# VHH binders against RNA-binding protein 33 (RBM33): the designs that were tried, part 16

Target 1, 73 residues: RNA-binding protein 33 (RBM33), of Homo sapiens (Human) (q96ev2r1098to1170)
Amino acid sequence: CVVSVEGLSSSTTDAQLKSLLMSVGPIQSLQMLPQQRKAIAKFKEPAHALAFQQKFHRHMIDLSHINVALIVE
Key: E = the ipSAE of ESMFold2; O = the ipSAE of OpenDDE; V2 = 0.75 times the mean of E and O plus 0.25 times the DockQ between their complexes.

## First folded at step 21 (VHH; framework vhh_5c3l_4)

Design w1 (from v1 with V50L; at its last look DockQ between E and O 0.08; V2 from the best seeds 0.00; counts 0 for: pae E 15.4 > 2, placed apart)
Fold by ESMFold2, look of step 21:
Structure w1 (fold): chain B 73 residues (1-73), chain A 124 residues (1-124)
Amino acid sequence: as target 1 above (73 residues)
Amino acid sequence: QVQLQESGGGLVQPGGSLRLSCAASGFTFSSYSMSWVRQAPGKGLEVVSLISSRGGSTYYADSVKGRFTISRDNAKNTLYLQMNSLKPEDTAVYYCAKGLYWFDSGTEYYFDYRGPGTQVTVSS
């Protein structure tokens, strides 16, 4: 259920990232970790986490490429 | 230094069972989701199953759902795959992997680390 999104621009907001996550499926939580240029999100269903990773890995947000992985709950 | 070591593969008849294990070291195992990935002869990599860091959520490829069960023991730093009702189509090298990424093509994967793999052969 849990994805990490790394390589975020310092200007990327939680609202922007939440919109992308929700376009794939409902989420339970989103935590921004700006000191690591990272965010952690938990989807309600694990299949949506994989689908988000498939669709948005290496996607560009605010001129920064992001890396998406399945990680810690 | 991250290390992953698979074991438990072998030759088995159709309908048989195998249990794969993956011993992990060099990272905080309980903080990461883990995956089993396989490569059949002459084919690309397929994600077989995923398990969340705490074990509460799992994912299975449609080709193995109902037959395979992923599990983990965070106290022993070990990942498992119970494979039942094996078919010749399950013949592959099976890898355990830390982290899962893939490229825009939808068929390529990046893993933080993977083990050397264990061969599973299902033959009549």
Scores: ipSAE 0.000, ipTM 0.130, lowest interface PAE 15.4, mean pLDDT 77
Fold by OpenDDE, look of step 21:
Structure w1 (fold): chain B 73 residues (1-73), chain A 124 residues (1-124)
Amino acid sequence: as target 1 above (73 residues)
Amino acid sequence: QVQLQESGGGLVQPGGSLRLSCAASGFTFSSYSMSWVRQAPGKGLEVVSLISSRGGSTYYADSVKGRFTISRDNAKNTLYLQMNSLKPEDTAVYYCAKGLYWFDSGTEYYFDYRGPGTQVTVSS
């Protein structure tokens, strides 16, 4: 149900990432970690977390490739 | 609701210049990367240029590098594309796109919204 998004550009905003996440499904939480160029997001449905990882891993956002990992709880 | 409206297209001779504008509304413009994509006759959509949300980073397709310049004015909610040294192969409908996400190859991409487009025709 949780994904980590790493490799975020310094210009990527929480609104931008939230929009991307919500394009797959509703999220329960989003935590931006700018110093680590990282974000942690929790989807309401586990299937959406997996779908997001599969769809957007290695995608470029603001000219930065992101790495998306599924976090198993 | 999200609105994107392109303007500035037209007919120009090879070597000419055009400046496209895109007026955006209905969302926090400064929070999203913006892009110009185009579709030439008989071809699919291609990414022309991308600019990060705050304008600090830009991308250009190899075909337009050195000729096109993407910029944005977040205070005016406006995206620009300065097109110089235009070529016939630049003829296409040009679209303003919100929130472009793409793979490194540039062949697979997603965007939230796209404007209706503006026609650019380069012909002698």
Scores: ipSAE 0.020, ipTM 0.436, lowest interface PAE 4.7, mean pLDDT 88
ESMFold2 (binder alone), look of step 21: mean pLDDT 84; pTM 0.854

Design w2 (from v1 with S33T V50I; at its last look DockQ between E and O 0.77; V2 from the best seeds 0.00; counts 0 for: pae E 9.4 > 2)
Fold by OpenDDE, look of step 21:
Structure w2 (fold): chain B 73 residues (1-73), chain A 124 residues (1-124)
Amino acid sequence: as target 1 above (73 residues)
Amino acid sequence: QVQLQESGGGLVQPGGSLRLSCAASGFTFSSYTMSWVRQAPGKGLEVVSIISSRGGSTYYADSVKGRFTISRDNAKNTLYLQMNSLKPEDTAVYYCAKGLYWFDSGTEYYFDYRGPGTQVTVSS
């Protein structure tokens, strides 16, 4: 149920990313890693994590391309 | 209660200028990428310009580069679009849009909300 989002703009906020994540489904957690321009998000449903990865990989947020990967636990 | 309200549209002659404004409320304006999109008669929705949440980065469609300038005042929760050297092909309803995202190709995009729009007509 976990995705990593890499390549975030330095201006991207947690609220902004949270909004994008929640457009697919509810999340359990969101951890921003500003120094790595990265975030880790956990969806409540595994299907939503997959859907998010498929839908938003290589999307632009704040004009920065993001890479979305599934993290298998 | 996200709300976006455009203003500043109107009728101008070719070569003229307009400045659009978008008043935002109901969300943390400074946390979101904002954009202007437009729909011309008989055409689909087109992304005109995008500005990052804090204004550090901007994007312009090729058709408006050098003529349009997007800006924002996060203290006033307002988005702007300065339109210079207007052309008849710029005639459209212009919408303020919240949280625009798109793929590398630039052909697919997503936004959360948009305003009711303001009409811009460029005609001699």
Scores: ipSAE 0.034, ipTM 0.456, lowest interface PAE 3.8, mean pLDDT 89
Fold by ESMFold2, look of step 21:
Structure w2 (fold): chain B 73 residues (1-73), chain A 124 residues (1-124)
Amino acid sequence: as target 1 above (73 residues)
Amino acid sequence: QVQLQESGGGLVQPGGSLRLSCAASGFTFSSYTMSWVRQAPGKGLEVVSIISSRGGSTYYADSVKGRFTISRDNAKNTLYLQMNSLKPEDTAVYYCAKGLYWFDSGTEYYFDYRGPGTQVTVSS
């Protein structure tokens, strides 16, 4: 249910990232860790986390390529 | 409600200049990447230029590098495109666009919203 998004630009906002996550499915939480150029998001359904990772891994947000990983919890 | 309104288009001779503006409202302008995209007659959309939310990073299509300059004024919620040394090949409808952008597949673009566009015609 959890994805890690890394490689975020310092100018990427939580609103931008939340919109992207929500385009795939509803989320339970989003934690921004800007000092690490990272965010942690938990999807309501595990299938949506997989779909997000498959669709957006290595895509650009705000001119920065992102890395999306699934996190087992 | 998101609103984008382009202006500044028109007819210009080759070698001339135009400055496009895009007035934005209905969202926190300073939080979003903005871009100019264009569509020439009978062609698909081309991303002309992209500017990061705070203006620190820019992208230009190879066809416009050195001639066009994207900028933004976050205090006025306005996006700009300065177009110099215009060529007939620059003739298109120019749109400003709000949103996140994807380059991983080379053809996949995502826009939250796009304005109605402004016509730029470069002709003798």
Scores: ipSAE 0.006, ipTM 0.322, lowest interface PAE 9.4, mean pLDDT 81
ESMFold2 (binder alone), look of step 21: mean pLDDT 88; pTM 0.902

Design w3 (from v1 with G99S S105E; at its last look DockQ between E and O 0.79; V2 from the best seeds 0.00; counts 0 for: pae E 9.4 > 2)
Fold by OpenDDE, look of step 21:
Structure w3 (fold): chain B 73 residues (1-73), chain A 124 residues (1-124)
Amino acid sequence: as target 1 above (73 residues)
Amino acid sequence: QVQLQESGGGLVQPGGSLRLSCAASGFTFSSYSMSWVRQAPGKGLEVVSVISSRGGSTYYADSVKGRFTISRDNAKNTLYLQMNSLKPEDTAVYYCAKSLYWFDEGTEYYFDYRGPGTQVTVSS
């Protein structure tokens, strides 16, 4: 139930991404990796992780294209 | 509580100019992309322009490219829209909106908050 979000702009904040993630479902954790333009988020439900990946992959946050991948633990 | 308040609308003749402002409060303004959206009579909401959280990137609808300029002052928690060469088809209620996400080539745009709007009327 973990997704990686890559391609974040340098201006993208955790608040922005959190809002986007929570629009799909509740999250357990969000880790921003600014130097990698990356974030890792864990959803409470696996279905929400999949839904987020399918919905937002190659979409834009803060006018930056993002890549969303599902991380299988 | 998130609050957005537009100002600067009015009645102008074709070819005229207006400058809209949006005062934001209740959230970290500099952390969010902001947008102007408009709704003309009998039409749906249209995204006019979007600006990234720090102003480094902008988007304009084809209908307003070259005529409108979006900007922001994060120190003042204020969003602006300079509208030049206004046309009758620009007549609409203009809303300041807190951007959430959008599709790069699609028409879908999502915001979680918007102001009450300001009326812009372009008529001879």
Scores: ipSAE 0.024, ipTM 0.468, lowest interface PAE 3.7, mean pLDDT 89
Fold by ESMFold2, look of step 21:
Structure w3 (fold): chain B 73 residues (1-73), chain A 124 residues (1-124)
Amino acid sequence: as target 1 above (73 residues)
Amino acid sequence: QVQLQESGGGLVQPGGSLRLSCAASGFTFSSYSMSWVRQAPGKGLEVVSVISSRGGSTYYADSVKGRFTISRDNAKNTLYLQMNSLKPEDTAVYYCAKSLYWFDEGTEYYFDYRGPGTQVTVSS
């Protein structure tokens, strides 16, 4: 249910990333880790986390290429 | 509620210049990347240019590189596009768009919102 998004621009905000996540499905939480250029998001449904990773891995947000990975808690 | 309003379009001769503006309200403008997107008659949307939320990074389509300059003034909540050396091929409705995301190195895009657009016509 959890994805990590790495490689974020220092300009990318939680609102911007939340909008992208919500385009795939409802989320339970979003934690921004800007010093690591990283964010952690938990989807309500595991299928949405997989879909987000498949759709957005190695794509670009705010002019930065990102890596999306699924996380097992 | 997000509001985007483009202005500055018009009729211009080839080789001429126009400066487009987009007034933004209803969101924290400085927190989002912004873009200009255009649609020529009978064609789909083309991303013209993108600027990061703080203005430190920009992207330009190959068709406009060296001729167009995107900028933003976060204190005035305004996005700009300076268009120089205009060609008939630049004729389109130009839209201001909020929160552009890339899916495939700039060939597929997603936006939260866009404005109603402003017409740019380049004809002799």
Scores: ipSAE 0.006, ipTM 0.310, lowest interface PAE 9.4, mean pLDDT 80
ESMFold2 (binder alone), look of step 21: mean pLDDT 83; pTM 0.849

Design w4 (from v1 with Y32W; at its last fold request DockQ between E and O 0.84; V2 from the best seeds 0.00; counts 0 for: pae E 8.3 > 2)
Fold by OpenDDE, look of step 21:
Structure w4 (fold): chain B 73 residues (1-73), chain A 124 residues (1-124)
Amino acid sequence: as target 1 above (73 residues)
Amino acid sequence: QVQLQESGGGLVQPGGSLRLSCAASGFTFSSWSMSWVRQAPGKGLEVVSVISSRGGSTYYADSVKGRFTISRDNAKNTLYLQMNSLKPEDTAVYYCAKGLYWFDSGTEYYFDYRGPGTQVTVSS
């Protein structure tokens, strides 16, 4: 149920990313890692994590292309 | 509740200029990238320009590069679009949009909210 979002702009806010994540489904947690321009998000449903990865990989947020990877626990 | 309200549209001759404004409320404006999108008659929605949350980065569609300038005043919760050297093909309803996510090709996009739009007509 976990995705990593890499390549975030230095100005990307947690609000922006949270909104994007929640457009697919509810999340349990979101951890921003600004120093790595990365975030880790956990969806409540595994299907939403997969859907998010498929839908938004390589899309731009705050003018930066993001790489979305599904993390299998 | 999120609100976006465009203004500044109108009728101009080719080569003329307009400056659009978008008043934002109901959210932390400075936390969001903002965009201008437009819909011309008989065409789909097109991303015109995007500006990052802090204003440090911008994007322009190829069709408006060199002519349009996007800017923002986070203290005033306002988004702007300076449109110079306007062409008839710029005729469209222009919308202010919050939270745009897209491929830079402009073929696929998503946004959270947009305003009701303001009409821009370029005609001799």
Scores: ipSAE 0.355, ipTM 0.728, lowest interface PAE 1.5, mean pLDDT 92
Fold by ESMFold2, fold request of step 22:
Structure w4 (fold): chain B 73 residues (1-73), chain A 124 residues (1-124)
Amino acid sequence: as target 1 above (73 residues)
Amino acid sequence: QVQLQESGGGLVQPGGSLRLSCAASGFTFSSWSMSWVRQAPGKGLEVVSVISSRGGSTYYADSVKGRFTISRDNAKNTLYLQMNSLKPEDTAVYYCAKGLYWFDSGTEYYFDYRGPGTQVTVSS
């Protein structure tokens, strides 16, 4: 399943975000959308996308609160 | 491979000062938030301070605000913690950590790596 990570700081890097995503489970892709302060990531397993959303919604990355949403595909 | 090495700990009197250093290698230091966490005897880990990847933002636990200062030198791949007005309750092993994330109040947190730690003892 797919997650949207919004509210990213301008200093947050793809390396940092990828590391956080992969701490939950393997991913298929990560797309950075910096103009929208947003990233979209696809996990190999839907259960990992749910776990990531539940664990990290409203957490701080690089001192900015993020919003994590599940995207139905 | 990621390497973090803390130094600068020791025995100090109450009211004294110490400066901790953390030498980092094996990753792009300037791309990662860095933090200090500590573990007091018989207690769990406490997030002491966090600094953003380029140093523009900082966080301090209420217990250390006004006394501790986190800083980084991205040219030297080094993280610092200046600890002033030390108290016996600051006695702990202090760890340098890469990539700490936490929820709002700091009660849920994750990090990629931490060093072996340096002991700070505040006692008369």
Scores: ipSAE 0.012, ipTM 0.356, lowest interface PAE 8.3, mean pLDDT 81
ESMFold2, look of step 21: ipSAE 0.006; ipTM 0.364
ESMFold2 (binder alone), look of step 21: mean pLDDT 81; pTM 0.828
ESMFold2, fold request of step 22: ipSAE 0.006, 0.007; ipTM 0.292, 0.250
ESMFold2 (binder alone), fold request of step 22: mean pLDDT 82, 82, 83; pTM 0.832, 0.833, 0.842
OpenDDE, fold request of step 22: ipSAE 0.213, 0.340, 0.174; ipTM 0.646, 0.728, 0.604

Design w5 (from v1 with R54S G56S S57T T58I; at its last look DockQ between E and O 0.07; V2 from the best seeds 0.00; counts 0 for: pae E 13.0 > 2, placed apart)
Fold by OpenDDE, look of step 21:
Structure w5 (fold): chain B 73 residues (1-73), chain A 124 residues (1-124)
Amino acid sequence: as target 1 above (73 residues)
Amino acid sequence: QVQLQESGGGLVQPGGSLRLSCAASGFTFSSYSMSWVRQAPGKGLEVVSVISSSGSTIYYADSVKGRFTISRDNAKNTLYLQMNSLKPEDTAVYYCAKGLYWFDSGTEYYFDYRGPGTQVTVSS
């Protein structure tokens, strides 16, 4: 139930991404990797991870297209 | 709770100008991108302009480029939209939106919150 979010804008904040993630469902963890323009998030439920990937892949955040991938544990 | 309140709408003649404001509260304004979206009669919501949290990145719909200017004052928790050279086709309810996420086509989008909107009418 983990997703990777790549292609983040340098201006995207933790709060901003957290809000987006939580719009789908509750998250267990969020790790921002600014130098990689990447974030790793774990949802509490696997269905929410999939839903997030399907809904927000290739969406723009701060005018940057993000790539969302589901990470299978 | 999150609150957004638009103001500055009204009736203007073609070629006129309006300045919209959006007062934000209930969240860390400076941490979120903000947007103006509009809904014309009989049409769906359209993304008008987006400004990043810091203001360093800005997007305009092709229909408003060169005429509209989005800006923000993070110290005042306020979003602005300067609308110049207004056209009848700009007539719509304009909404302030928090945290807009969308495809570049502008047809698919998500935002956390939006205000109740302010009416902008451009007519001779």
Scores: ipSAE 0.127, ipTM 0.559, lowest interface PAE 3.2, mean pLDDT 90
Fold by ESMFold2, look of step 21:
Structure w5 (fold): chain B 73 residues (1-73), chain A 124 residues (1-124)
Amino acid sequence: as target 1 above (73 residues)
Amino acid sequence: QVQLQESGGGLVQPGGSLRLSCAASGFTFSSYSMSWVRQAPGKGLEVVSVISSSGSTIYYADSVKGRFTISRDNAKNTLYLQMNSLKPEDTAVYYCAKGLYWFDSGTEYYFDYRGPGTQVTVSS
């Protein structure tokens, strides 16, 4: 149920990213790691994590291409 | 429904060690990232460390890197913080938190829930 979002622009706000995640489904947590241009989010349902990855991998936000990966641990 | 209970705080001399525990119930512990946050007297909350649901991804604040170790035991629904080389500046109430969020500024954050906290005092 966890995705990583990498390649975030420094101008991308946490509120903006949370809104994008919630457009796919409810989340349980969002962790911003701005030092690494990265965020970690956990969806309530695994299917929503896959859907987010499918919709937004390599998408452009704030003039930066993001990489979305499903985290398997 | 959600309950978090911290323990293991106390008084310790500079250079000493403490191990904090957080017992979790009322949610599927293994599905959530968990964190430790602290509040020093007269200050706002500071995110100390965050650990992913599996334990494979970890964040530390610069102020504690190399001294503190976060861990979790998903079979026991328990979060831990090993604190070594303690300094007077580590004096704070330490909270266990579920589902922590924060923003680039480092001064804004949110969480779903936190426990009542455990006091850590580092004094000669």
Scores: ipSAE 0.000, ipTM 0.139, lowest interface PAE 13.0, mean pLDDT 79
ESMFold2 (binder alone), look of step 21: mean pLDDT 88; pTM 0.890

Design w6 (from v1 with L100F; at its last fold request DockQ between E and O 0.81; V2 from the best seeds 0.00; counts 0 for: pae E 8.1 > 2)
Fold by ESMFold2, look of step 21:
Structure w6 (fold): chain B 73 residues (1-73), chain A 124 residues (1-124)
Amino acid sequence: as target 1 above (73 residues)
Amino acid sequence: QVQLQESGGGLVQPGGSLRLSCAASGFTFSSYSMSWVRQAPGKGLEVVSVISSRGGSTYYADSVKGRFTISRDNAKNTLYLQMNSLKPEDTAVYYCAKGFYWFDSGTEYYFDYRGPGTQVTVSS
Protein backbone atom coordinates (compact mmCIF):
# COMPACT_ATOMS: atom_id res chain seq x y z
CA CYS B 1 0.00 0.00 0.00
CA VAL B 2 3.02 2.30 0.49
CA VAL B 3 5.31 3.97 -2.03
CA SER B 4 8.36 6.14 -1.60
CA VAL B 5 9.00 8.88 -4.15
CA GLU B 6 12.60 10.04 -4.19
CA GLY B 7 14.51 12.64 -6.17
CA LEU B 8 11.94 15.38 -5.70
CA SER B 9 12.87 18.96 -6.47
CA SER B 10 13.21 21.11 -3.37
CA SER B 11 10.38 23.26 -4.77
CA THR B 12 7.91 20.39 -5.32
CA THR B 13 4.79 20.91 -3.22
CA ASP B 14 2.43 18.45 -1.61
CA ALA B 15 -0.35 19.72 -3.92
CA GLN B 16 1.49 18.69 -7.09
CA LEU B 17 2.51 15.30 -5.73
CA LYS B 18 -0.94 14.63 -4.26
CA SER B 19 -2.50 15.39 -7.64
CA LEU B 20 -0.20 12.87 -9.34
CA LEU B 21 -0.88 10.15 -6.74
CA MET B 22 -4.64 10.72 -6.89
CA SER B 23 -4.58 10.30 -10.68
CA VAL B 24 -3.95 6.59 -9.98
CA GLY B 25 -6.22 6.07 -6.99
CA PRO B 26 -7.29 7.34 -3.59
CA ILE B 27 -4.58 7.74 -0.94
CA GLN B 28 -4.78 7.45 2.82
CA SER B 29 -1.76 9.63 3.59
CA LEU B 30 1.07 11.65 2.15
CA GLN B 31 4.16 12.59 4.16
CA MET B 32 6.56 15.07 2.61
CA LEU B 33 10.21 14.71 3.62
CA PRO B 34 11.72 17.67 1.76
CA GLN B 35 15.05 17.52 3.62
CA GLN B 36 15.59 14.10 1.99
CA ARG B 37 13.98 15.07 -1.34
CA LYS B 38 11.37 12.37 -0.87
CA ALA B 39 7.80 11.61 0.09
CA ILE B 40 5.99 8.60 1.50
CA ALA B 41 2.42 7.88 0.37
CA LYS B 42 -0.02 5.17 1.35
CA PHE B 43 -2.70 4.17 -1.12
CA LYS B 44 -6.05 2.89 0.08
CA GLU B 45 -5.74 -0.09 -2.28
CA PRO B 46 -2.48 -2.05 -2.73
CA ALA B 47 -3.06 -2.44 -6.46
CA HIS B 48 -2.93 1.34 -6.87
CA ALA B 49 0.48 1.50 -5.19
CA LEU B 50 1.83 -1.05 -7.68
CA ALA B 51 0.22 0.81 -10.58
CA PHE B 52 1.71 4.11 -9.44
CA GLN B 53 5.19 2.63 -9.14
CA GLN B 54 4.98 0.98 -12.54
CA LYS B 55 3.62 4.10 -14.23
CA PHE B 56 5.77 6.82 -12.71
CA HIS B 57 9.09 5.25 -11.77
CA ARG B 58 11.85 7.33 -13.36
CA HIS B 59 9.42 9.98 -14.59
CA MET B 60 10.01 13.70 -14.16
CA ILE B 61 8.10 15.86 -11.73
CA ASP B 62 8.95 19.56 -11.68
CA LEU B 63 11.78 18.66 -14.10
CA SER B 64 13.45 16.38 -11.57
CA HIS B 65 13.74 12.66 -12.21
CA ILE B 66 11.98 10.64 -9.54
CA ASN B 67 12.40 7.08 -8.30
CA VAL B 68 9.33 5.27 -7.03
CA ALA B 69 9.69 2.20 -4.88
CA LEU B 70 7.13 -0.04 -3.23
CA ILE B 71 7.61 -0.22 0.53
CA VAL B 72 6.80 -3.40 2.41
CA GLU B 73 5.01 -2.30 5.54
CA GLN A 1 -12.41 24.11 -11.03
CA VAL A 2 -9.23 23.99 -13.08
CA GLN A 3 -9.34 26.21 -16.17
CA LEU A 4 -6.66 26.60 -18.82
CA GLN A 5 -7.27 28.90 -21.77
CA GLU A 6 -4.78 29.22 -24.59
CA SER A 7 -4.63 32.23 -26.89
CA GLY A 8 -2.35 33.90 -29.42
CA GLY A 9 -2.51 31.35 -32.20
CA GLY A 10 -3.09 32.25 -35.80
CA LEU A 11 -1.85 32.11 -39.37
CA VAL A 12 1.73 33.21 -39.99
CA GLN A 13 4.19 32.90 -42.82
CA PRO A 14 7.38 30.84 -42.54
CA GLY A 15 10.02 32.71 -40.56
CA GLY A 16 7.42 34.57 -38.55
CA SER A 17 6.84 34.74 -34.83
CA LEU A 18 3.93 34.18 -32.45
CA ARG A 19 3.57 34.37 -28.71
CA LEU A 20 1.12 31.98 -27.11
CA SER A 21 -0.43 32.65 -23.73
CA CYS A 22 -2.27 30.35 -21.33
CA ALA A 23 -4.41 31.84 -18.58
CA ALA A 24 -4.74 29.51 -15.59
CA SER A 25 -7.24 29.50 -12.74
CA GLY A 26 -8.77 27.14 -10.19
CA PHE A 27 -5.45 25.89 -8.75
CA THR A 28 -2.27 27.23 -7.18
CA PHE A 29 -0.41 27.94 -10.42
CA SER A 30 3.01 28.38 -8.79
CA SER A 31 2.87 24.85 -7.34
CA TYR A 32 2.85 23.02 -10.70
CA SER A 33 5.09 22.42 -13.62
CA MET A 34 3.47 23.51 -16.87
CA SER A 35 3.96 22.44 -20.44
CA TRP A 36 3.10 23.12 -24.04
CA VAL A 37 2.16 20.12 -26.16
CA ARG A 38 1.08 20.12 -29.77
CA GLN A 39 -0.79 17.91 -32.18
CA ALA A 40 -0.22 18.22 -35.90
CA PRO A 41 -3.06 17.12 -38.22
CA GLY A 42 -3.42 13.34 -38.17
CA LYS A 43 -0.58 12.85 -35.67
CA GLY A 44 -0.18 12.17 -31.98
CA LEU A 45 0.71 14.63 -29.25
CA GLU A 46 4.28 15.92 -29.06
CA VAL A 47 5.75 17.51 -25.95
CA VAL A 48 7.09 20.89 -27.08
CA SER A 49 8.35 22.38 -23.84
CA VAL A 50 8.08 22.07 -20.07
CA ILE A 51 8.86 24.61 -17.33
CA SER A 52 9.33 23.89 -13.64
CA SER A 53 6.92 25.33 -11.07
CA ARG A 54 9.24 28.22 -10.18
CA GLY A 55 10.68 28.66 -13.68
CA GLY A 56 14.22 27.59 -12.84
CA SER A 57 14.39 24.64 -15.23
CA THR A 58 13.11 24.13 -18.76
CA TYR A 59 12.92 21.40 -21.36
CA TYR A 60 12.59 21.76 -25.14
CA ALA A 61 12.02 19.18 -27.84
CA ASP A 62 14.96 19.05 -30.25
CA SER A 63 12.68 20.18 -33.08
CA VAL A 64 12.07 23.57 -31.40
CA LYS A 65 15.24 24.11 -29.37
CA GLY A 66 16.79 27.49 -30.06
CA ARG A 67 13.58 28.83 -31.67
CA PHE A 68 10.98 28.55 -28.89
CA THR A 69 11.13 29.95 -25.37
CA ILE A 70 8.82 28.87 -22.56
CA SER A 71 8.23 31.24 -19.67
CA ARG A 72 5.76 31.81 -16.88
CA ASP A 73 4.55 34.70 -14.77
CA ASN A 74 3.40 33.22 -11.47
CA ALA A 75 2.02 36.58 -10.29
CA LYS A 76 -0.33 36.65 -13.30
CA ASN A 77 -1.05 32.89 -13.43
CA THR A 78 0.05 32.86 -17.05
CA LEU A 79 2.22 30.50 -19.12
CA TYR A 80 3.86 31.69 -22.35
CA LEU A 81 5.49 30.24 -25.43
CA GLN A 82 7.49 32.58 -27.65
CA MET A 83 7.79 30.96 -31.06
CA ASN A 84 10.36 32.40 -33.47
CA SER A 85 11.55 31.31 -36.92
CA LEU A 86 8.35 29.37 -37.45
CA LYS A 87 8.32 26.56 -40.03
CA PRO A 88 5.44 24.76 -41.76
CA GLU A 89 6.25 21.73 -39.58
CA ASP A 90 5.23 23.77 -36.51
CA THR A 91 1.61 23.79 -37.73
CA ALA A 92 -0.49 22.21 -34.99
CA VAL A 93 -2.98 22.77 -32.22
CA TYR A 94 -0.97 23.89 -29.19
CA TYR A 95 -2.20 22.89 -25.73
CA CYS A 96 -1.29 24.24 -22.34
CA ALA A 97 -1.07 21.42 -19.77
CA LYS A 98 -0.99 21.32 -15.97
CA GLY A 99 1.03 18.74 -14.05
CA PHE A 100 2.58 17.21 -17.12
CA TYR A 101 4.95 14.27 -16.70
CA TRP A 102 6.52 11.69 -18.98
CA PHE A 103 9.12 8.94 -19.08
CA ASP A 104 12.52 10.48 -19.87
CA SER A 105 13.46 7.81 -22.45
CA GLY A 106 10.04 7.15 -23.96
CA THR A 107 7.09 8.83 -25.57
CA GLU A 108 4.53 8.22 -22.83
CA TYR A 109 3.11 11.31 -21.20
CA TYR A 110 0.38 12.09 -18.70
CA PHE A 111 -1.11 15.27 -17.38
CA ASP A 112 -3.72 16.36 -14.87
CA TYR A 113 -5.51 18.76 -17.20
CA ARG A 114 -5.05 20.44 -20.57
CA GLY A 115 -6.82 23.35 -22.20
CA PRO A 116 -8.86 23.28 -25.41
CA GLY A 117 -5.85 24.44 -27.47
CA THR A 118 -5.06 27.20 -29.95
CA GLN A 119 -4.39 26.66 -33.66
CA VAL A 120 -1.05 27.68 -35.11
CA THR A 121 -0.78 27.52 -38.89
CA VAL A 122 2.47 28.28 -40.68
CA SER A 123 1.90 28.58 -44.41
CA SER A 124 2.74 30.80 -47.30
Scores: ipSAE 0.012, ipTM 0.356, lowest interface PAE 8.5, mean pLDDT 82
Fold by OpenDDE, fold request of step 22:
Structure w6 (fold): chain B 73 residues (1-73), chain A 124 residues (1-124)
Amino acid sequence: as target 1 above (73 residues)
Amino acid sequence: QVQLQESGGGLVQPGGSLRLSCAASGFTFSSYSMSWVRQAPGKGLEVVSVISSRGGSTYYADSVKGRFTISRDNAKNTLYLQMNSLKPEDTAVYYCAKGFYWFDSGTEYYFDYRGPGTQVTVSS
């Protein structure tokens, strides 16, 4: 149910990323790691995590390409 | 509720200039990238320009590079598009859009909301 989002621009906010995540499905948690330009998000459903990874990997947010990976728990 | 309202469109002669504005409300404006998209009669939606949430990065379609300038005032929750050296092929309805995402600056893109649009007509 967890994805990592890397390559975030320095200006990307929690709200912006949350909005993108929520467009796929509800999330349980979102942790921003600004120093790493990274975020960790947990979806309520595993299928949504997979869908998010497949849909938004290599996409641009705030004109910055992101890498989305599934985190196996 | 999210609201976007464009203004500043109109009729101009080729070579003329217009400045579009987009008033935003109902969301944290400074948290989202914004874009201008346009649709000419009989054509699909075209991305014109994109600006990052804080304005540090911009993108322009090849067709408008050097002529259009996108900017934003986050204190005023307003997006702008300065359009210079306008051409007849710039004739379209121009929309401001919230939360622009795309794949490698290609044709696959997403945005959360779009305004009702403002008509820009370039004609002699």
Scores: ipSAE 0.223, ipTM 0.616, lowest interface PAE 1.9, mean pLDDT 91
ESMFold2 (binder alone), look of step 21: mean pLDDT 84; pTM 0.856
OpenDDE, look of step 21: ipSAE 0.164; ipTM 0.574
ESMFold2, fold request of step 22: ipSAE 0.012, 0.007, 0.000; ipTM 0.384, 0.256, 0.088
ESMFold2 (binder alone), fold request of step 22: mean pLDDT 85, 85, 85; pTM 0.867, 0.867, 0.868
OpenDDE, fold request of step 22: ipSAE 0.076, 0.105; ipTM 0.509, 0.531

## First folded at step 22 (VHH; framework vhh_5c3l_4)

Design x1 (from w4 with L100F; at its last look DockQ between E and O 0.10; V2 from the best seeds 0.00; counts 0 for: pae E 10.9 > 2, placed apart)
Fold by ESMFold2, look of step 22:
Structure x1 (fold): chain B 73 residues (1-73), chain A 124 residues (1-124)
Amino acid sequence: as target 1 above (73 residues)
Amino acid sequence: QVQLQESGGGLVQPGGSLRLSCAASGFTFSSWSMSWVRQAPGKGLEVVSVISSRGGSTYYADSVKGRFTISRDNAKNTLYLQMNSLKPEDTAVYYCAKGFYWFDSGTEYYFDYRGPGTQVTVSS
């Protein structure tokens, strides 16, 4: 499903974040909101969204810890 | 307010070289990936190359790999594309684009903004 990634460094790129997402599974979309230090990504499979959240919650990207949340229906 | 201005296009013979530049303003250049996209006459957009915000990661379409080199200078807010060994198939309008969203298909992508483009024509 959908994850939100917050706490992004202002220097974290869409390419870098896409690579992390794709390491877990294929994504349908990624929308970067760098002014809010946030991104929203949709995985094609809900299990991959859960796996990403579990693996990368509080992970450090560009010296910033990120918070990953599932957007659950 | 976002401005992207491409330059360096022109008419060249097959086998020739061109270096494209893109001057950027109105956003924090160093916080965004940048890309070159092209559109041949009567065709859709094709992603040519992508570079990460700090330049540490690049992507090239198979059709240009080994011939084109993307680079950026974050101190000058400028994106570059060095194009060598040009072929008639490279004839297109080349656009500088801010950001890159990749979907599972190599032909589906999304950009936040692109410039007006610069024409590259490879012909005898």
Scores: ipSAE 0.006, ipTM 0.182, lowest interface PAE 10.9, mean pLDDT 80
Fold by OpenDDE, look of step 22:
Structure x1 (fold): chain B 73 residues (1-73), chain A 124 residues (1-124)
Amino acid sequence: as target 1 above (73 residues)
Amino acid sequence: QVQLQESGGGLVQPGGSLRLSCAASGFTFSSWSMSWVRQAPGKGLEVVSVISSRGGSTYYADSVKGRFTISRDNAKNTLYLQMNSLKPEDTAVYYCAKGFYWFDSGTEYYFDYRGPGTQVTVSS
């Protein structure tokens, strides 16, 4: 149920990313790692994690391309 | 409640200028990318310009590069579009949009909210 989002702009806020994540489904947690231009998010449902990865991988957020990967637990 | 309201549209002659404004409320303006999109008669929605949340990055459609300038004042919760050297083909309803995301620089995009729009008409 976990995704990594890499390539975030330095100006991307947790609000932006949370909104994006929530557009797919509810999340349990969101950890922003700005120094790594990265975030880790956990969805409540595994299907939403997959859906998010498929929908937003290679999208641009705040004019920065992101990579979304599923993290297998 | 998220609110976006465009203003500044009108009728101008070719070569003229307009400055659009978008007043935003109901959200933390500085946390969101903003964009101007337009829809001309009989055409689909077109992305005109995008600006990052802090204003450090911008995008312009090829059709408006060198003529339009997007900017924002986060202290005033306002988005701007300076339009110079206007052409008849710029005639459209112009919308302010919140939370702009896209795939591969415009092949696929979405935004959270869009204002009601302001009409821009360029005609001699």
Scores: ipSAE 0.287, ipTM 0.686, lowest interface PAE 1.7, mean pLDDT 91
ESMFold2 (binder alone), look of step 22: mean pLDDT 84; pTM 0.848

